# Ledger of designs, part 5: VHH binders against Protein SUPPRESSOR OF NIM1 1 (SON1)

Target 1, 370 residues: Protein SUPPRESSOR OF NIM1 1 (SON1), of Arabidopsis thaliana (Mouse-ear cress) (q8ll17)
Amino acid sequence: MALPWELEEDILSRLPPISLVRFRTVSKHWNSLFNDKTFINNHLSRSRPEFIILTNSKIYSVDIIDHNNIDPTIRLHEIPTYDIHSRGTDLNRTIINTCDEFLFYNYRYWDNMTALWNPWLRQVRWIEYANQEFCVFGLGYDNSRPEKVYKILGHLFCHGKVLRDQKVVIYECASDSLRFIDRPEDDDWPITETAKRSNVSLNGNLYWFGCSNYENDEYYIRIFDFSTEDFKPFCLLPCQMSHSTDELVLAVYKGDRFSLLKQCSVTREIGVWVTKERISNDNGNGGEGVEWLKLMTLSKPNLPKLFGTVSYFIYGKTLYMCNGDDETALACIYIVREDVCKKFQIGSGNINCRHCVYTPNLLSLPLFIG

## First folded at step 22 (VHH; from z1 with S53R)

Design j5
Fold by ESMFold2, last read:
Structure j5 (fold): chain B 370 residues (1-370), chain A 122 residues (1-122)
Amino acid sequence: as target 1 above (370 residues)
Amino acid sequence: EVQLVESGGGVVQPGGSLRLSCAASGFTFSSYDMSWVRQAPGKGPEWVSSISRSGDRTLYADSVKGRFTISRDNSKNTLYLQMNSLRPEDTALYYCAKETYYDEYGLHFDYSSQGTLVTVSS
């Protein structure tokens, strides 16, 4: 008996992207469905995020198998790097993060290019720029237009110069042009190396922490608005730093909201807050109306001490984290909830790993118009 | 253990040319980016130029662009700086440097140096 179309769609929307890619050959109907924007977005909304881990030579996706009635496990899936390595670039000098639902592969220092990437569709869109001194911070777009106009925020290479003396640069992807823009009036340089690894992309804009008082560790969330090309404060934090070594991590929650993780460096207690409402596209009211809800507090005796760059996501009532082991610095995955605190070490060869959170999906890469 | 030995400096008139060499030993030369740094009398160190480990990318300070050319020969473990159209302000002790890492303050150099002196005067 044939399934009702709506039930068939529902079942298919729950399958892994690799399975759907293979199923394109089953029928013209399925092939057409898996190119349909509504189906793709529905599939994305049902998907669990994964960790992407970049070593010096390889890229892995960490599929976490976590069903509440069994012990959690992980499956490490090597992502072929041919698509992004074919231009002779050096993985040791890259940063991986995201722009919306796509991986953003940031070639640091020497290369005059960067890339958007969907490894499940084996699609790469290269972004090449002529100026060898341009240092990429992150990719975004003007979200005030019906078609996205992609831009790269960055600065010029800083050969021993203090970054606060550098100018902010915008690369226009469509016209292949660089231009300077005014930097913030405050004294601190906003686009640091730490922020390159930790900023989050939402609705075409980039968000990360600013610090207004280093002695008190007074942090806030700032935005670079690619539509107005301006640095702004976005909102205050829902929590207070207790110690200068407390860890503070920003992430996208459910694709349209923020979550904030804080770990007390002394007790290792972890608090997670989420924004009550989705983050709107209007950008014009930074800070106003943002309301936070404390989602969880985790106080387990075997919680790791987090350090450096931390990636995490929340799925259900479970916190998933990627961070280095505090003794060996090897990459580890932590799965934490009321009744579980589980640690998985990712191979003995993963020294100096970089990582991000990515939700595998069937979205085709955008065109850069103009 | 890491050793960098500069040579090729001298006295030259304005508009003249010099080629500096840096012989490297004690590390795998082809695995590291390299730089030239100079220090004029009474001034702090100034970055001059950098070259990638493969030699396919180069960067120059604005003050030397179009006049200086950095190059390397990985088979000879040697870094070069061809300096043309020399000016009195190019007078300095020139050092080669092994690059170490990049952070929010830019690219850091690790050099141990006797250097090679370039004097541009009439």
Scores: ipSAE 0.014, ipTM 0.410, lowest interface PAE 6.3, mean pLDDT 79
Fold by ESMFold2, fold request of step 26:
Structure j5 (fold): chain B 370 residues (1-370), chain A 122 residues (1-122)
Amino acid sequence: as target 1 above (370 residues)
Amino acid sequence: EVQLVESGGGVVQPGGSLRLSCAASGFTFSSYDMSWVRQAPGKGPEWVSSISRSGDRTLYADSVKGRFTISRDNSKNTLYLQMNSLRPEDTALYYCAKETYYDEYGLHFDYSSQGTLVTVSS
């Protein structure tokens, strides 16, 4: 039997973060509970992902009203940007993605700063670096220690087309120092601007697609391991490309696994695979133990043709996707399952579409130590 | 119609100075980052300098750092390049360009001027 306070805690752990933030003033017990690490992590484990959509001037969170009915709906919440905008940032030239549980605010190539952000707690942690030629690829941390040592992977500003002379750089967040590291011997530039927008953060490391043979469309999942500071293959794809123009999208599944989406460019059929087990914090095995399960195949006559940056998540038996519309460039939300295929167009103007998947949470931003 | 019209080129002795300007029209100048690019006779284009849309950030090629200064006046829709301590190897056709994006191949431009010749006498 559960005690009344156990039931109270269970109910609270299912509420949206904005409600819990408001409830902090109701009692000392609730205020203390919402700062407790166990409660915060339990709340996160029960939370559904949302889409974050960046326009030229505003950021929205898209909440999906998930019914068993054939007519699901969406609700937009505008996220205040004044803390980010107060640093003179230009949303039109930014990239919003994630580092683990936090939003990661990044720039294209020549700002001297980046940031971690939890908008539900109204917390921003700026990372400012003195070298104006440093170009950020992504944020991670050494996961071999309980105290996370945050680092930024990047490069120096590229002058012209000298790809073989381009160097990989690590920024140490705690010491505000830059150092060079070895790049992969295969001589392909691993941290492209496309990869910067599409990489996936998990357990402090970054994952994205690599290609071993463009003529055979032999793609694999690559990892940059922030603990060992090297690029290595993680695993092979669970599927084969039907055409060179097929879409491949990597995403985090259930917060601790991967999912992979492939769309045939001709038929528009979508397949989704997920990893069977949690991805371990120790990636020293090179991913040889990764097993994939085919989760779903969707063949709907009105499936969109996916292109460019695609964001998606799976909840229950439903696929949720965000992609720009072919004709309007406006962000569109697609909700797809066996009995539903719905499209919601965000806005009526021609806007530059940036988006990511984020799970709202109560986690406080880390301090950069080490 | 986007137009970029440059001026200020000419012949100068080594160690001398020139100021280039680039008048912009047909787009909202203050909304775009801008670059200067040069092309020496018989050689490929070489990026020289970039300036952010607000003018608060600048980048320079190593070959010109400390000698050249990029600036802009958004009220006059004009981009500038002050070139000091000129060397014979600075001899080139200089043109201004409107930036669009950056990738592993460098900066990309959707519009550029025709160029103004700068000659630094042997």
Scores: ipSAE 0.201, ipTM 0.621, lowest interface PAE 4.9, mean pLDDT 81
Fold by OpenDDE, fold request of step 26:
Structure j5 (fold): chain B 370 residues (1-370), chain A 122 residues (1-122)
Amino acid sequence: as target 1 above (370 residues)
Amino acid sequence: EVQLVESGGGVVQPGGSLRLSCAASGFTFSSYDMSWVRQAPGKGPEWVSSISRSGDRTLYADSVKGRFTISRDNSKNTLYLQMNSLRPEDTALYYCAKETYYDEYGLHFDYSSQGTLVTVSS
């Protein structure tokens, strides 16, 4: 071979999963490599966040390449969806999000089910609930041991408006059981309609905005720990709400940190913050001591409103957002830096798409969830 | 504007029956799944039943399964709820609800602010 094996591996570790999966059929040696844990982890560490977008007909992974160029390239990769489509694809009845490296697809129409999913490996694990009244809020796992025990946090389904005193329900995947769990008296569960709606998964835990004072728009980050099955305040936000209509969006930054967007409802200016350090499960002090850094302030006249379903990631000093157009609701990708704001429509006629940010990878699903 | 007007509520003894109706207007009724939601005093809203846009599929809360029957007449833009074997715990305001979308916080609806009161009492 013309190239040393080490160099070949290095090159391969930088290629997207879509390419590598195709290469499995070309070489047995490569196929073996792509199943190697060290290679898989190395590949993951080199991977960039992407958007996954659900349309009525297809699912796409959206990769932005050449981000340093004035005109970056948006590359759409069609995701194989046979297993997902076989169960239903009504966008109005679908939740898509991540549990660390994996996607989960929750579908609630006449069936109630959730899939843990790695699309590039064509691996899917379905959970179908016997109780049709179980409403999924998020997926996580017990991270207190090396083996991941997956659980689903939710509540008994009534509708989108719930009382503060509603009981919390947890589904344990390993035992296929639903049970009620206790909630601290001072915690709001589930999040009310007046609260900001953004949750993220990190290290098996769920994080979302809590509100300590609705009158003053005082928000903080709350955690649900699937290991202890406990709700706790996690940390304060780096900013104050100036207007009740200001928008907040939380996301994972560089795989183990948080990022926060705050948009002023009046000026449309977006503040971008990131945590200084990684978010650790082992920090006995929880979120106490979490420090935020202001990464940048974006003030462009054509910034989108952070209203509705907004997905984003930060790569370098560039903010990448997926959102519906403010007027047409068409699915768009926004590329924003201090010096530029570009909007790219994704396809034609795609409105109200479901989307999230994930990192494409070659990690295999567990044989059994939980 | 979406308009939903419930009727048929009243006072009934335990074990009795009622039939609720909902007149829908302001939207294409046959294009939406519909639901009944109820709210008892001092309690949060509770989903009762759903029916598909075509009427070919139905779903019920465990608390009402076997006792309640949801149906619809798309030609009349009307939703129905037949309630049999009523219990005191069924006492609530009943709302006709147009299903809109589902998210992490549950199923969202457009429904009236009025509802129809069902009281089950001896």
Scores: ipSAE 0.581, ipTM 0.796, lowest interface PAE 0.9, mean pLDDT 89

Design j5
Fold by OpenDDE, last read:
Structure j5 (fold): chain B 370 residues (1-370), chain A 122 residues (1-122)
Amino acid sequence: as target 1 above (370 residues)
Amino acid sequence: EVQLVESGGGVVQPGGSLRLSCAASGFTFSSYDMSWVRQAPGKGPEWVSSISRSGDRTLYADSVKGRFTISRDNSKNTLYLQMNSLRPEDTALYYCAKETYYDEYGLHFDYSSQGTLVTVSS
């Protein structure tokens, strides 16, 4: 018996993109549906974040199955890298992060290039840089006009150190141009040692921690607006540092909000905050109106240290984290909630594992990004 | 333990030439891309040049392009930097560096803490 269309659509909206892509060949009607903006958005709203992990040789998508179960299952899916590795295979020369609903993949091994990527749709757009000194910090876009004009924020220095006098550079994809931009005097671009590698992309802008007073451990969120190409303070944090060695991590929450983790370096307790309202371009110019809510406090034995590069997302009342193992430096997934604390080692030999959070979706890339 | 020992630095007049050498040990030299990095007084480090494992590919910073030449001899575990048409702004400590991995902060290296000093002055 055929399902009513409404039910069929509802069911389809809950399936992962990998499945839906396969279904495109089964029905023309489904194919049309999967290209429908409303369906795509509904699908996205129902999708769960996943971890993308770059190992030494492979890229994995990590999904948590039965996340409400006291014994959730972690599922690894190898992501085909044909679209990416066609230009380079050394994952040690790669960074990966997100620009809203897309992955950006920066590869630097004799060639310097960045891809905007939807793995499940197998869509990729490449940007190649002639300047080999250009190091990518993040991808964003001018959001002041209907069409997205993508830009890349970075610096001219191919060395693993942050320097106060390091030149800040912006690459405009459409014009294939590099130019110097001014940096604020009160900001140690791109991120000081005291600031975590916790840049977040939201609505085409980049956000990360700034520090107004290192002596007092006064942190805030800073924004780079790709429309105006300005660095600005965005908003204050909902918490004070209890210790100078406390850890902070910023992430996107439910696609349009912020979440914040703070871990006490002494107790290892993790506080979780989320913004009350969505982060919009309207409040992007003055984050004084940003209100935070404490979502939960996690105090369990063997919580991971939020040291180094930490990726995380919150789904329901569960905190999912990807971090290196404290002892082995291998990539591990942590699932933490009131009644659960699980650790999963991902792969082997992932000493320099790179990872990010990504929500699988059916959004098509722009035809041209530059 | 990775050991990199630079040599060949000195004082030279503008327009002059120097050849730097780096003796590598403690790792399989031929298995790694190598680089030169320099640091001028009062300034931060600056990437200068890179060479592939086999030596078939090279890269240069714009500031040194056309003037400097990076090369290597894998049989001798040695990295070289031929510096021609030297300028006062080339004055710096020059470091030999084993390339490791790349991230948001840039290319990471294993390199010595000593370097070899190149001074270009009239």
Scores: ipSAE 0.383, ipTM 0.688, lowest interface PAE 1.6, mean pLDDT 87
Fold by ESMFold2, last read:
Parts: structure tokens; C-alpha cells; sequence
Structure j5 (fold): chain B 370 residues (1-370), chain A 122 residues (1-122)
């Protein structure tokens, strides 16, 4: 009375990645299935995003307990770090973000390495570059070809000078070479430290906010297109800024779309918009064609005032956020929906955690081919 | 408790040499990158040089490249700065720091309150 194979695959696609990794030893059929690209992508599409939180010594993922209850809670699950720590990685010096489905570690300015990591598969791909003055902003690839050509956007450090005097560079991962590219003349400095922590990776490109009119504080979403190696506008915001101190946060939604969160700095009201369609690989050629839908508006009396780097995701009808406490600035997880507004503090010290949003998956790390 | 004690400063003529030392205690010295930072009278702090925790990588400010050499001895928990061909503009209070970085707001560093004074004057 075995289940039909199609129903078995559907059931397995809904299980946590840790379970599937363990189940690879049960049968050759399951081992083969969990290495199949179609199954892996279907499993990813069903997976909840999670917060990955770096403390000074450890990396955690956040598990939500009783998320359908009026009293949800969290559990921190430690992610094994032995393989990345054994290479001499220092968590105190790491910025964590993503490149598509993978964790991306970005080290401090003068370090000459970075890494892609899938901790569920225990896979690390180190990227070591010869120039010790190269500072990494983010990883992407030329998406105009089926054979992805990976590149790193960054700059050369000129110590003793402001970042506005820095040169923008591209690192070619396959050939281990650096070259300069033009920066926008109408912008102060497009790849700031804040943007390094808050940019969003999708389809091989990086996205973050820009300002098109400093006099009127008019903002837009910009893209760095790794195929053409251009900084360019991607689309206008689906909302208007009420105050210059309003918080804007960009995130990936459902793996192939964007969401935008805006909080009014005075009322603390939160609005969330999502793009109606998948973001295509045309890299902004249809920027005026991006259609947004307002997904939710949250007006709760105890919403935190968001600031700095904010991580968030939407799962079901619930907004999950990682940001500092309104009074203490300590890192906190917020769970917000119609009937719930809960806060959970991460740790009890006065040191903020670094964090990002990541969807656990079974995808193998890419090869860097030229 | 982290402690950094700088020494080796003094008065020297232009073209002369000095070697600064920084004795570290209260933390695992070999686990941290280290830097030298200087502050001239009436100026803001200026990053001078950094060295990786293993000592295999070094970085220098353009103003000191070719004249200054940073080094460390992890067995003695000590950071060094060899300063050659000193110029009057090198006159400053020199600090060692456990870590430094630049961002869009400038230089940030974690340093002791002491430092060692270098004066280059004839």
C-alpha cells in the first residue's frame, strides 16, 4: 500500500530541508529525487523564508513556533559553522547577504576573499582575489546567457579619502581579473556601506534605492545590471514618501518578485506592496511597466520604529521583521498580523546582530566558469 | 579587559627612523587584525596601516607607503610600526587599534586612550 510516486513527491516537497538531507540515506529513489533540479526548485517554491542571524560567535536560523496561534514564539536553531570558521572566517567582520538562493559572505574592506554558502548541503565556494585593496559590494552574473558568468561589483579602497572619490570596479570570477567601470555622474556614491548591507539580489542583478531628485527627495529603485555593467533606474516606488525619515525596505517576494515595505516615521504605519508579475530578465528595459499591488497595511499601536538595516519577509498573512528595538537598539524579531504584534529580543547584551533573509534549499553551489 | 599600550615614540629629525610597539592584553591577539591610526594636532584621526591576524596581508595609507612597515609577533602579543624617512607631517599621536574600517561617514576604530607621541622636528 505504497503511495503513488506523484503523491509521495508532493508530500516530500513540503518537508524541511534538514529532513530531506537525512532521508537521502533511506533509498536510492529518495537520494536521486532530492538531487533532481525540478524537485529541488519545487521544494524551494514551497519553503518559508527564514532569518539568518549572526552573533559575534554563532549563526542561527529562526524557527517560528505555533505560527497560526495567537501566541506565536520563536526558537533559535544554530547553524553549523565549522567549515566556514575553519577557513579563518571571523563572524565579527562579516556582512551577510545573498546571491540568488545562496548565502553570500562579504568580509571587511581590505580582506581579499568572500564566499557563497549553502549550509544545508555543507557546501562553501570561496572566492579569493589577488588585489588586497578590492572591496566587495555584491555578487551577480550576466543573465543574458544560459551559462552564468559570475562577477563581483565593488571598489578599490583609497585609504584617507572619502568613498565619493573611489573607483567602481568589476571582478571577473573565472579569470581573476579586475577592471574599472564608470560611475553615475549625477549621484554621490551609488555603492554605500548601507547599500552593501541592504541590497537585494534577483536574477543575477542587484537592486537598491536611489534618489532621482535630491531637492524633492524623490526616490526610485535602481539596478546594477551585471550583463551590461550599468547603474540604471529600474522603476518608481509604488508609494509616496510622507517624510524624509520614512523607512523603505526592499525584499524578494516568492523568490521571483519584489516586495516593498514603507513605514511612516511619525505614525509608524506600515504598508507593504508586491510586484504583480515575476521580474523578467530584461533588466529594467520595461521599468515603467512594473505593476505593484498593495498587499497589506498595518496600523498597530505597538509597532516598532524601524531604522537602519531591516530584514523582513511575508509568509501567509504575517509580516516578520528583524530590526533593532525601538528604545535599546538591540536586535529583535517582530511578528505582526491582524491579531498579533509580538516582539522577541535576540540576546541581552548591547551588541547588535547582523542578519538577512534566506530561504533554505537543496541547490548546489554554482561553478565559476569562463 | 582589552588593553593596548603603545611605546617607542619620541623626537626625531626629518629623515630619521623610529619603531613603535603596541603591547596587547585582555584578548586573543592572534584572532584579530590590527591597525595603526594617527592624529596630528588640530586634525581628525587618520588611518596609517593595517595587518591581518596571520600577518600575511598588509595595507598602507598612500602617505606612508614605502616608508612605514607594519608587523606583528603573535607569540609576544605585540604590534609594530617601523617608520623610516620621517617627515614633519608625520608628527602625530600614534594609536594601535584592534580593528578599523571606513564607511561613507569616515574612519572608525577601537583604540586605547594612551597612544605614543612622534615629533619630527629639526
Amino acid sequence: as target 1 above (370 residues)
Amino acid sequence: EVQLVESGGGVVQPGGSLRLSCAASGFTFSSYDMSWVRQAPGKGPEWVSSISRSGDRTLYADSVKGRFTISRDNSKNTLYLQMNSLRPEDTALYYCAKETYYDEYGLHFDYSSQGTLVTVSS
Scores: ipSAE 0.013, ipTM 0.363, lowest interface PAE 8.3, mean pLDDT 77
Fold by OpenDDE, look of step 22:
Structure j5 (fold): chain B 370 residues (1-370), chain A 122 residues (1-122)
Amino acid sequence: as target 1 above (370 residues)
Amino acid sequence: EVQLVESGGGVVQPGGSLRLSCAASGFTFSSYDMSWVRQAPGKGPEWVSSISRSGDRTLYADSVKGRFTISRDNSKNTLYLQMNSLRPEDTALYYCAKETYYDEYGLHFDYSSQGTLVTVSS
């Protein structure tokens, strides 16, 4: 018995992109559906976050299924690397992050370039810049107009200790142009190593931790607005640092909000806060009206010591983290729910900064327009 | 123990040339990408050039591109930097560097402890 079309569409909207892409060859009708904006958006709204992890030789999308099960299943989807290796890139020298729904790679070595990527659609957009001294901080876009204008924020030094007097640089993708921008007066070096470690992309802007008072270890979130090309404070954090060595990790929550994870360096206790409302530059209040809610506190069982690059997402009542093992630095996923913490090793080797959280989707890459 | 010993530095006039050498020991030289880094007085270290393990690929800072040439001889465990058309701003202590790992802070190096001084002055 054939399923009603509405039910069929509903079922399809819940399947992962890897499956749907395969189905494109089965039916022209399905192929059309998978290109339909409404379906694509609906599919995205129903999708779950995943980890993408770069190993020494392979790229994996990590899907955690049966999240309500005490023993969840981790499914690894190997992503073909020929799309991103077509230009001779080395995964060991690649930084991976997200710009909204898309992945981007920053390869700053033999080939100085950034790639915007949707692996499920096999779409790659390469951004090459001539200045080999240009070091990428992050990718964003001007969101002040209907068409996105993609830009890269960075500075002119990639290897060795960055000079404090280095200029901040904007690369405009469509015009292939580099230009200097001024640093804010209240921040001698806005692109700190800490900021590089913790920056988050949301709605075309970049967010990271700043410090209002180094003596008191008072932290807040800063924003780089790619529309105005300004650095500015965004909002206060919902918590105080118990110790100067406490770990703070900012992430996107449910696509348009923030989550903040704090781990006490002494007790390893984890607190997670989320913004009450969506983050928007158009809400009239900017970040000044940001309200945080405590989502969870995790004190048991023994939690791992988080260090280096940490990626995490929350799905339901479960915290999922990707981090190196505190002893071996091997790639591990931690699943924490109530009083249960499970550890899963993924692949082999040190993951360094070669992992992030993203939501698999069927969105086509945008065109870069100057 | 990783050992990197630079040589070939000296005093030259603007427009002059020097060839730096680095003798590597204590590790499998042919297994690592290598770099030159320099540090001018009162400034932080500046990356100059890199070369792949096999020597088939090279990379240069814009400030030295077209003037400097990095090369290596894996059979001799030696790294080279040919510097032509030297300028006063090239004055620095030059270090041979073994590339180690890449993380959120960028590419890391093992440096030599001594370096070789290059002084460009009229």
Scores: ipSAE 0.109, ipTM 0.520, lowest interface PAE 2.7, mean pLDDT 86

